# VH-VL binders against Uncharacterized protein y4jR: the designs that were tried, part 10

Target 1, 151 residues: Uncharacterized protein y4jR, of Sinorhizobium fredii (p55518)
Amino acid sequence: MKTLIVEDNPKKRASLVEYYSSEFPSDDLEVTSALISGLRVARDTKPEFIILDMTLPNYSPDENKGSRIELMPFAGREFVMRVNRMSIKTKVIIVSMFETFGVAPRLITLNSLDAELRDRYPNVFVEAVHYSQAQADWKTAIKNARLSLDR

## First folded at step 15 (VH-VL; from c3 with heavy chain V106I)

Design e4
Fold by OpenDDE, last read:
Structure e4 (fold): chain C 151 residues (1-151), chain A 121 residues (1-121), chain B 108 residues (1-108)
Amino acid sequence: as target 1 above (151 residues)
Amino acid sequence: QVQLVQSGSELKKPGASVKVSCKASGYTFTDYGMEWVRQAPGQGLEWMGWINTNTGDPYYAQGFTGRFVFSLDTSVSTASLQISSLKAEDTAVYYCARDHYDLDYIAFDIWGQGTTVTVSS
Amino acid sequence: SYVLTQPPSVSVAPGKTARITCGGNNIGSKSVHWYQQKPGQAPVLVIYYDSDRPSGIPERFSGSNSGNTATLTISGVEAGDEADYYCQVWDSSEDHVVFGGGTKLTVL
């Protein structure tokens, strides 16, 4: 199974890669660190499973687009919307270190985003889960989501 | 040849229902979203919404919720538009169109020939 | 909602150059597509991604987009170019497709 990880935080990315590779060593794993690069890989490889961060830079430093790099707090939401437009068979799980997004007075919770994406993209979006080093709930969520694709 | 072929013209009474079909050929049906566009007589193009041909999830533009339903029959590469409780204002040509999405743009590169729906007492 | 503005009509003599504009707030940051529609026919994509031509579209058709205005240019206009032309963009913020009001091109 083709899987894509989109994560800009090096430590978190390493943790996700290590865990996923250990649980599913036969899967074909691609890793990116920005919104646009992630979308390009999704377009070109049509992964069946995507592990996505909510907050991402628009571009990676190695991309030569001539655009300024900006951190997008809702990149994950945009990613799911754009992947949906691709009409590819895929499932997306969001793994985020943050529970709130945006700036006051318009703060949005991870749970609110989860509900929104589930409603808007019920056949593409799986769930949003919190990532912490102390708790392994995100591992269980990823594993369950991946295994559900084999059914 | 890549093409979209729509069903024939329809004449309906107010309150009736109509189903317009759009059959795709020459490409993988599920690789592209299907768009719907309405054009009232003498008017411009109006976007109605689209359907994800992979998931079957429909998305409707404002003003096209409730009475308008997008659906699929993937086995025959066909998208359909159903309009219920027809009104005189629904009289128009309805087009299906294949969307070409490439990250930052969506263009309609293939169009059906259109289906004229006339609602008259 | 995002709005596209086109002139209702443009007239041009055969062999001359026609320019059809499409106005939108910071439209230069979006990708603009153009469709030709002849009477009784379905629209045909003639320009996509601001300036790219689909296969089968003559080189006489070109597009540009900057600032607040996109332009469809038809050089060496022929009688067969008489049609309605629509610009279109994708509003990614709402995931909506937006059409201009259309421009009727008359070949004198």
Scores: ipSAE 0.929, ipTM 0.962, lowest interface PAE 0.5, mean pLDDT 96
Fold by OpenDDE, fold request of step 20:
Structure e4 (fold): chain C 151 residues (1-151), chain A 121 residues (1-121), chain B 108 residues (1-108)
Amino acid sequence: as target 1 above (151 residues)
Amino acid sequence: QVQLVQSGSELKKPGASVKVSCKASGYTFTDYGMEWVRQAPGQGLEWMGWINTNTGDPYYAQGFTGRFVFSLDTSVSTASLQISSLKAEDTAVYYCARDHYDLDYIAFDIWGQGTTVTVSS
Amino acid sequence: SYVLTQPPSVSVAPGKTARITCGGNNIGSKSVHWYQQKPGQAPVLVIYYDSDRPSGIPERFSGSNSGNTATLTISGVEAGDEADYYCQVWDSSEDHVVFGGGTKLTVL
């Protein structure tokens, strides 16, 4: 199974890669670190499973598009929307270190984003889970999501 | 070779329902979203929404919720638009169109020939 | 909602150049597509992604987009170019497609 990880934080990315590769060593894993690069990979490779960060830079430093690099707090939401437009067979799980997004007074919770994405993209979006080095809930979520694809 | 063929013209009474079909050929149906566009007589193009041909999930533009239903029959590469409780103002040509999506843009590269729906007492 | 504005009509003599504008707030940051619609026919994509031409579209058709205005340019206008032309964008913020009001091009 082709899997895409989109994560800009090196430590978190390493943890995700390590865990996923360990649990599913036969899967074809590709990794990127930005919204646009992630979307490009999704478009070109049509992964069946995507592990996605909510907050991502629009471009990676290695991308020479002449565009300004900006951190997008809701990149994950946009990513899911755009992947949905691709009409590819895929499932997306969001793994975020943050529980709240945006700036006051318009703060949005991870749970609210989860509910929104589940409602809008029920056949693409799986769930959003919190990432913590101290807790392994995100591992369970990823594993369950991945295994559900084998059904 | 790539084409969308829509069902024939419809004449309906107010309150009735109509189902317009759009059959795709020449390409993989599920690789492209299907868009719906309405054009009232003498008016411009109006986007109605689209359907994800892979998942079957429909998305409707404002003003096209409730009475308008997008659906699929993937076995025959067909998208359909159903309009219920027809009104006179629903009189229009309805188009299906294949979307060409590429990250930051969506263009309609293939169009059906259109289906005229006339609602009259 | 995002709005596109087009002039209702443009007239041009045969052999001359027609320019049809499409106005939108910071439209230059979006990708603009153009459709030609002749009477009784379905629209045909003539320009996509601001300036790219689909296969089969004559080189006489070109597009540009900057600032608040996108422009469809038809050089060497022919009688057969008489049609309605629509610009279109995708508003990614709402995942909505938006059409302009259309411009009727008359070949004098």
Scores: ipSAE 0.929, ipTM 0.962, lowest interface PAE 0.5, mean pLDDT 96
Fold by ESMFold2, look of step 15:
Structure e4 (fold): chain C 151 residues (1-151), chain A 121 residues (1-121), chain B 108 residues (1-108)
Amino acid sequence: as target 1 above (151 residues)
Amino acid sequence: QVQLVQSGSELKKPGASVKVSCKASGYTFTDYGMEWVRQAPGQGLEWMGWINTNTGDPYYAQGFTGRFVFSLDTSVSTASLQISSLKAEDTAVYYCARDHYDLDYIAFDIWGQGTTVTVSS
Amino acid sequence: SYVLTQPPSVSVAPGKTARITCGGNNIGSKSVHWYQQKPGQAPVLVIYYDSDRPSGIPERFSGSNSGNTATLTISGVEAGDEADYYCQVWDSSEDHVVFGGGTKLTVL
């Protein structure tokens, strides 16, 4: 299975990689840290499974010459939309440290983003789950999503 | 050669339905999305939406979410547009077009010849 | 919703240069595509990604895009260039395709 992780936070990225590699050691795992690099890898390698952060920088520092590096709160939503345009066979799970986004009174919850993406991209998007070091719900969600692809 | 061939023109009465087919050849059908464009008589091009040929999921522009249905038959590399409860305002040429996506843009590189649907009361 | 504005018509003498504009708010940050449509025919892509030509489109077709204006330029205009010309962008924020209103090019 080819799997892509897109995650900019070093500690969370290490935690995701350690968990995934332990549970699925035969999978071919690639890791990126920004929206555009993740999209480029998805286009070029066509991963069957993608584990994705909601909030990402648009570029990594190594990629970006002259363009502003922007932290995009809804990068994960944009990633799913753009992958859907690629016409590749893939499944995406979003794993987010945050449960709310935006500024009051216009806050958007992770649950409402989950519902939106399930409705709009049912054949690409699996779910959005909260990441916490104190809880393992995201591990179960990743495992279940990955195992569903073997069926 | 790469081409999109559409079904023949239709003359319909209000309240009827029509199905416009678009058959692709010369390329891998599921590698490219299929776009639908309408052009009313004497008017410009109006984007109606697209269908993901890999998943079968349709996406409609605002104003096309009701009576318009995109569908696929991938076994014969065909996309279809069905319009139900036809109105006189649906009179137009309907085009299918293959999209070419590359991260930052979508262009329509191959077009069908168009299907004229005339709705006359 | 994003809007593209084109002049309804442009007239040019044979052998001269036609310039067809496509206006949009910050259109220079988007990639602009141009289609030629002759009467009774389907549109044909003549410029994509602001300035690139598909195979078979002569070099006298060129494009530019900066600020709030994209321009299709046809040098050495021929009678066979008479057509409607449409600009198009993808508004990725809404996953919407947007066409301009079209410009009729007349060769007099």
Scores: ipSAE 0.709, ipTM 0.879, lowest interface PAE 1.1, mean pLDDT 92
Fold by ESMFold2, fold request of step 20:
Structure e4 (fold): chain C 151 residues (1-151), chain A 121 residues (1-121), chain B 108 residues (1-108)
Amino acid sequence: as target 1 above (151 residues)
Amino acid sequence: QVQLVQSGSELKKPGASVKVSCKASGYTFTDYGMEWVRQAPGQGLEWMGWINTNTGDPYYAQGFTGRFVFSLDTSVSTASLQISSLKAEDTAVYYCARDHYDLDYIAFDIWGQGTTVTVSS
Amino acid sequence: SYVLTQPPSVSVAPGKTARITCGGNNIGSKSVHWYQQKPGQAPVLVIYYDSDRPSGIPERFSGSNSGNTATLTISGVEAGDEADYYCQVWDSSEDHVVFGGGTKLTVL
């Protein structure tokens, strides 16, 4: 199975890679760290499973010298929408360090984003889950989502 | 040759339903999304929405979230538009179009010939 | 909701150059596509991605896009170019396709 991880935080990325590689050693795993590079890899390799951060930079530092690199708080939502347009068979899980996004008074919760994405992309988006080093909930969510693709 | 062939023109009374079909040939149907466009008499092109041919999930433009239903039959490479509770203002030519997606754009590279739906009492 | 504005009509003498504009707020950051629709016919894609031509579209069709204006240019205009021309973008922020209102090109 081809799996793509899109994650810009080095420690979280290493944690995701270590867990996934240990649990699914036969899977073909690819890793990228930005919105646009992640979308390009998804288009070109058509991964069957995608593990995605909600907040990502638009570009990697060396990707585009002519455009500003900016951190996009809702990059994960944008990613899911664009993958839905790609006409590929894939499933996306969002693993987020944050439970709240945006700026007051227009704050959006991770649960609200989860509900929105499940409603709009029911055949692409699986769930959004909170990442915590102290809890195993995100590991269980990744494992359950991945195992469901074998059915 | 890549083609989209639509069903023939329809004459309907208000309150009836109509189903416009769009049959694709010459390409892998599930590799491209299918877009629907309306053109009322003497008017411009109006995007109605699209359907993901891989998942079957429809997406409707504002104003088309009620009486308009997109569907698929992938076994015969066919997308369909159903319009219920027809009104006189639904009189238009309805087009299907294949989208071409890339990261930066969506363009409509192949169009059906159009289906004229006329609603009159 | 994103809006594209086109002039309703443009008249050009045969052999001259037609320029059809498509106005939109920061349209230069979007990719613009152009369709030709002859009377009673389906639209045909003539320019995509601002300036690229599909196979079979002659080089006298060209496109540009910067700032708040995209332009379809047809050099050496022929009577067979008489049609309605529509610009179109994808507004990725709402996942919406937007068409301009159309421009009728008259060759006279």
Scores: ipSAE 0.707, ipTM 0.887, lowest interface PAE 1.2, mean pLDDT 92
Fold by OpenDDE, look of step 17:
Structure e4 (fold): chain C 151 residues (1-151), chain A 121 residues (1-121), chain B 108 residues (1-108)
Amino acid sequence: as target 1 above (151 residues)
Amino acid sequence: QVQLVQSGSELKKPGASVKVSCKASGYTFTDYGMEWVRQAPGQGLEWMGWINTNTGDPYYAQGFTGRFVFSLDTSVSTASLQISSLKAEDTAVYYCARDHYDLDYIAFDIWGQGTTVTVSS
Amino acid sequence: SYVLTQPPSVSVAPGKTARITCGGNNIGSKSVHWYQQKPGQAPVLVIYYDSDRPSGIPERFSGSNSGNTATLTISGVEAGDEADYYCQVWDSSEDHVVFGGGTKLTVL
């Protein structure tokens, strides 16, 4: 199975890659670190499974094409919308270190984003889970999501 | 040859239902979203929404919820628009169009020939 | 909702250059597409991604987009260019497609 990981945090990225590769060594894994680069890979390779951070820079330093690099707090939401427009067979799970997003008074919780994305993209979006180095809940979520694709 | 072929003209009475079909050929049906556009007589193009041809999930523009239903028959590469409880104001040409999505833009590169739906008492 | 504004009509003499504008708030930051619709026919994509031409579209057709205005330019206008022209954008914030009101190009 072709899988895409989109994660800008080096430590978290390494953890995700290590875990996923150990659990699913036969899968073809592609890794990116920004919204646009992730979308390009999704477009070109049509991965069946995507592990996605909620907050991402718009561009990577290597491919910004002169555009200003900005950190987008809702990059994951935009990613799901855009990948849905690609009309590819894929499932997306969001793994985020943050519980809240945005600026007051318009703070949005991870749970609210999860509910929204499930409602809007029921056949593309799986769930949003919290990432913690101390807890393995995100591992279980990724594993379950991946295994569900074999059904 | 890539093309979209729509069903023929329809004449209906108010309150009736109509189903417009759009058959795709010359390309992989599920690789592109299908868009629907309405054009009332003498008016401009109006976006109605689109359907994900892979998942079957429809998305409706504001004003096109409730009575309008997008559906698919992937076995025959066909998208359909059903309009229920037809009103005189539904009189228009309805187009299906293939969307070309590339990251930051969506263009309609292939169009059906259009289906005229006339609602008259 | 995002709004695109086109002039209702533009007239041009044969052989001259026609310019059809499409106004929108910061439209230069969006990708603009143009469609030609002749009477009784379906729309045809003539410009996409601001300035790119689909296969089969003459080089006489060109597009530009900057600031608050996108422009479709038709050089060496022919009688066959008489049609309605629509600009279109995709509003990613709402995942909404928006068409302009259309411009009727008359070849004098």
Scores: ipSAE 0.858, ipTM 0.930, lowest interface PAE 0.6, mean pLDDT 95

Design e4
Fold by ESMFold2, last read:
Structure e4 (fold): chain C 151 residues (1-151), chain A 121 residues (1-121), chain B 108 residues (1-108)
Amino acid sequence: as target 1 above (151 residues)
Amino acid sequence: QVQLVQSGSELKKPGASVKVSCKASGYTFTDYGMEWVRQAPGQGLEWMGWINTNTGDPYYAQGFTGRFVFSLDTSVSTASLQISSLKAEDTAVYYCARDHYDLDYIAFDIWGQGTTVTVSS
Amino acid sequence: SYVLTQPPSVSVAPGKTARITCGGNNIGSKSVHWYQQKPGQAPVLVIYYDSDRPSGIPERFSGSNSGNTATLTISGVEAGDEADYYCQVWDSSEDHVVFGGGTKLTVL
């Protein structure tokens, strides 16, 4: 199984990698930290499973189309849309440290984004879950999503 | 040779329905999305939406979320557009086009020859 | 939604250079594609990704894109270049394809 993790926070990324590698040691795991680098790896390697952050920088520090790296609050939503355009067979789960996005009064919740993505991309997007150090919910969600691919 | 061949032109009465087919050859059908474009007489190109040929999920532009239905038959590499409850304003040439996605762009690199649908009372 | 604006027509003498513009807010940050459509025919992609040519498109077709304007340039214009020309972008934020209104190129 080829799996891609796209995550810019070093501590969260290490936690995701440690959990995934422990639970699925025979899977091929690739890790990136930005929207565009993640999309490039998805295009080139066609991972069957993607674990994704909602908020990501557009480019990695060592990757630059222009002179400005921009933090994209809804990068995960754009990632799912773009993967849908790639015509690859994959499943995406979003694991986010944040439960709200945007600027008041135009705030959007993680649950609202989960519902939107399930409705619009039912054959690509699985679920969006909240990440916290104190909870195991995101581990269960990752495991269940990955095991569903073994059918 | 990569090709999209559309069904023949149709003359219909208001209230009828029509199905425009678009058969692909020379490439792996499910590797590219299929786009639909309308061109009314004397007018420009109007994007109608697209269908993911891998999942079968259709996506419609604003104004095309009702009487217009995209579908697939992947066993014969065919995308279809069905228009129900035809109105005179539906008179147009309808094109299918293969999209080419690469990171930061979508271009339409192969077009069908177009199907003229004429709706007259 | 995102809007592309093209002049309705451009006239050019044979052998000269035609320039067809496509205006849009910050279009230079987007990738612009160009289609040629002759009467009664389907559009044909002539430029994609601002400046790249598909196989079979003559080198006299070129493109550029910066600021608020993308430009299709046809050098050494021939009578066979008479057509309608459309610019197109993808608005990835809404997953929308947008066409310009088209420009009729006349070779006189």
Scores: ipSAE 0.703, ipTM 0.881, lowest interface PAE 1.1, mean pLDDT 92
Fold by ESMFold2, fold request of step 20:
Structure e4 (fold): chain C 151 residues (1-151), chain A 121 residues (1-121), chain B 108 residues (1-108)
Amino acid sequence: as target 1 above (151 residues)
Amino acid sequence: QVQLVQSGSELKKPGASVKVSCKASGYTFTDYGMEWVRQAPGQGLEWMGWINTNTGDPYYAQGFTGRFVFSLDTSVSTASLQISSLKAEDTAVYYCARDHYDLDYIAFDIWGQGTTVTVSS
Amino acid sequence: SYVLTQPPSVSVAPGKTARITCGGNNIGSKSVHWYQQKPGQAPVLVIYYDSDRPSGIPERFSGSNSGNTATLTISGVEAGDEADYYCQVWDSSEDHVVFGGGTKLTVL
């Protein structure tokens, strides 16, 4: 199974990698940290499973060719839409440290984004879950999503 | 040779249905999305939406979420547009087009020849 | 949603340069594609990604895009260039494809 993790927070990224590699040691795991680098890897390697953050920078520092690096609160939503356009068979789970996004009065909840993405991309998007070191819910969600791909 | 070949022109009465087919050849059908474009007589190009040929999920532009249905038969590399309850205003040429996606654009690099649907009483 | 505006027609003498404009709010941040449609025929992609030519399109076709205006330029215009020309963008924020209204190029 080829799996892509897109995550810019070093501690969360390490936690995701440690859990995934221990649970699925035979899977081929690729890791990136920005919206554009993640999309390039998805296009080039066509992963069957993607674990994705909702908020990401547009570029990694190594990719910035004179453009401004922006932190994109809804990068995960953009990622799902663009992967859907790639015409590849993949499943995406979003694992987010945040339960709300944007600035008042335009706050959007993780549950609202989950509902939107499930409705619009039912054959690409699986679910959005909250990340916490104190809870195992995100581990269970990742495991269940990955095992469902074995059919 | 990469090409899209559409079904022949149709003359229909109001209230009927029509199915426009678009058969792809020369490439892997499920590697590219399929776009649908309408052109009323003497008018410009109007995007109707697209279908993800890998998942089979259709996506409709505003104004095309009712009587218009996109579908696939991947076993014969064919996308189809069904129009139900035909109205005179549906008289147009209907095109399928292969989208070409890259990271920051979508262009339509291959077009079908068009199917003229004429609705008259 | 996002709107592209083209002049309805442009007239150019044979051998001269035609310039067809496509206006849009901040269109310079988008990638613009151009299609040629001759009477009774399907559209043909002639410029993509602002300035790139597909194989088989003559070098006298070129494109540019900055600010609020993209331009298709056809140098050495021939009678065979008479057609309708459409610009197109992808508005990725809404996942919408948008066409301009079209420009009829007349070679007089």
Scores: ipSAE 0.698, ipTM 0.881, lowest interface PAE 1.2, mean pLDDT 92
Fold by OpenDDE, look of step 15:
Formats: sequence, structure tokens, C-alpha cells
Structure e4 (fold): chain C 151 residues (1-151), chain A 121 residues (1-121), chain B 108 residues (1-108)
Amino acid sequence: as target 1 above (151 residues)
Amino acid sequence: QVQLVQSGSELKKPGASVKVSCKASGYTFTDYGMEWVRQAPGQGLEWMGWINTNTGDPYYAQGFTGRFVFSLDTSVSTASLQISSLKAEDTAVYYCARDHYDLDYIAFDIWGQGTTVTVSS
Amino acid sequence: SYVLTQPPSVSVAPGKTARITCGGNNIGSKSVHWYQQKPGQAPVLVIYYDSDRPSGIPERFSGSNSGNTATLTISGVEAGDEADYYCQVWDSSEDHVVFGGGTKLTVL
């Protein structure tokens, strides 16, 4: 199965890659670190499973093509929307280190985003889970999501 | 050749239902989203929404919720628009169109020939 | 909601250049597409991605987009170019497609 990981944090990315490769060594895994690069890979390779960070830079340093690099707190939401427009068979799980996004008084919770994306993209978006080094709930979530695709 | 062929003209009474079909050929149906556009007599183009041809998930523009239903029959590469509880104001030409999506833009590169729906008492 | 504004009509003599504008807030940051619609016919995509031409569209058709205005330019206008022209964008923030009100191009 073709799988795409989009993660800008090197430590988290390494952790995700290590875990996924260990659990699913036969899967074809590609890794990117920005919104646009991730979307490009999704378009070109049509991965069946996508592990996505909520907060991502718009461009990677090697692909900015003169554009300003900026961190997008809701990149994951935009990513899911754009992937949905591609009309490809894929499932997306969001793994985020943050539980809240935005600036007060307009803070949005990860749970709120999860609910929104489930409602809007029920056949593309799986769930949003919190990432913590102390807790391995995200591993279980990723595994369950991936295994559900084999059914 | 790539084309979208829509069903024929419809004449309906108020309160009735109509189903407009759009059959795709010449390309892989599920590789592109299907868009719906309405044009009332003498008026401009109005976007109604679109349907994901892989998932079957419809998305409706504001003003086109409730009585309007997008659906698919992928076995025959056909998208359909159903309008229930028809009103006189629903009189229009309805178009299906294939969307060309490339990351940051969506253009409608292939259009059906349109289906005229007339609602008259 | 995002709004596109077009002039209701534009007139041009044969052989001259027609320019149809499409106004929108910071439209230059969006990709604009143009459609030609002749009476009794379905719209035809004539320009996409601001300035690209689909296969089969004459080079007389060109597009530009900057600031708050996109422009469809038709050089060497022919009688057959008489039609309604619509600009269109995709609002990614809401995943909505927006059409302009359309411009009737009359060839004098």
C-alpha cells in the first residue's frame, strides 16, 4: 500500500516513520515536510493512506520557488480539502502535537477540527489524534486506520 | 473523445420531481469530480456544487441544499441531479461539467450540453 | 462570499481587440478561468489558470490576472466571437466555485 507521511518536525517525523515502517514494512512509504509538497505527492502518486500533521509550513525550503515560507496552523484541514478535490481513493489521519489552535479568543480544539473534518469529509478523513512521546495512543490510531483499509 | 451527455428536456408541474443524468465517456469517470451549474433563462452561470466521483460525497452550494441531490452510478459513468418539490424558479438549464483540479485551481474543462427543466403549472 | 464583477456588455468592431474584465478582491492571488457561451450552447473553457489556453482555442484569446482585476483579451475579433463570457474562480477557503455575472460581447 502506498502511504504518505507529511510532517515537518524532524523528531516526530522520525518517530512516525520508524513506527509505520516497523508495523507495515511492505508498504511503499513516502515522506514530505510541507503542505504543497505533500499535495504534489498525493496528486502524483495517489497514496491510499496519508498520515498528516495539522500544522505545516506551506513550502519546504527546497521547493519554495521564491514564495515566502510560513507556518500554517490549519494546514491539515486545507490538505484534506484539497485531497478530497483530487477524487482519489485515500484515507487521511491527522496526528498533531497540539490540542488547541489559533489565537485567543478564537481558539479551536483538535476535537473540534476532528468533528468538522469527519462531517465534511466522511469518506476521506479518518480521525485526528494527539501525538505525545509519553503516550502511544497515536500508534494505535494509525495502526487501526491502516488495517481498516485492508478490509 | 471526451464528452458529457445529459438527459433530455423536462417539463414538470410544481411539486413534482425531476432527475437529470450526465453520462461521461472518453475518460476515467472516477478521476475527476463532477460539477453542477444552473442557468436560469436570460441569467448567468450559477454554481450548484459538486460530487466526488470516488467517494460519492456531494457538496452543495448555499441555496442548493435540501431539494437538490447529487448521485452517481459509477457502473455506467453517470452522475445525476435530482430536484424535488419543483418550483417555478427552478426553471433553468442545468449543466454537468468535469472539473480539472490541479492543487490550487479548479476549471471546468468539459461540459454537458445542458438539460432544460421547465416548471409550469 | 467571494464576488466577481464583470461589465454587463462590451462592444467591439471586427478586427479590433476586445477586453473583458473580471474584478475581485485580490483576484490576482487566485487562478481565473474564462468561459465562452454562445446562444443556445453550453459554455466552453477558453482560458484557464489565468493565461493558459485549452487545446483548440485560438491564440487570439489570452488572459491576464493581477491585483484586483483579471482580463480576457480577444485580438482580431471575429463575428463568431460574439457571445457571453464568464470568469470563474475557486475559493479554497470554503471550497466554493464562483462565477462572474457574465459579459455580453457584441461584434459591431
Scores: ipSAE 0.846, ipTM 0.927, lowest interface PAE 0.6, mean pLDDT 95

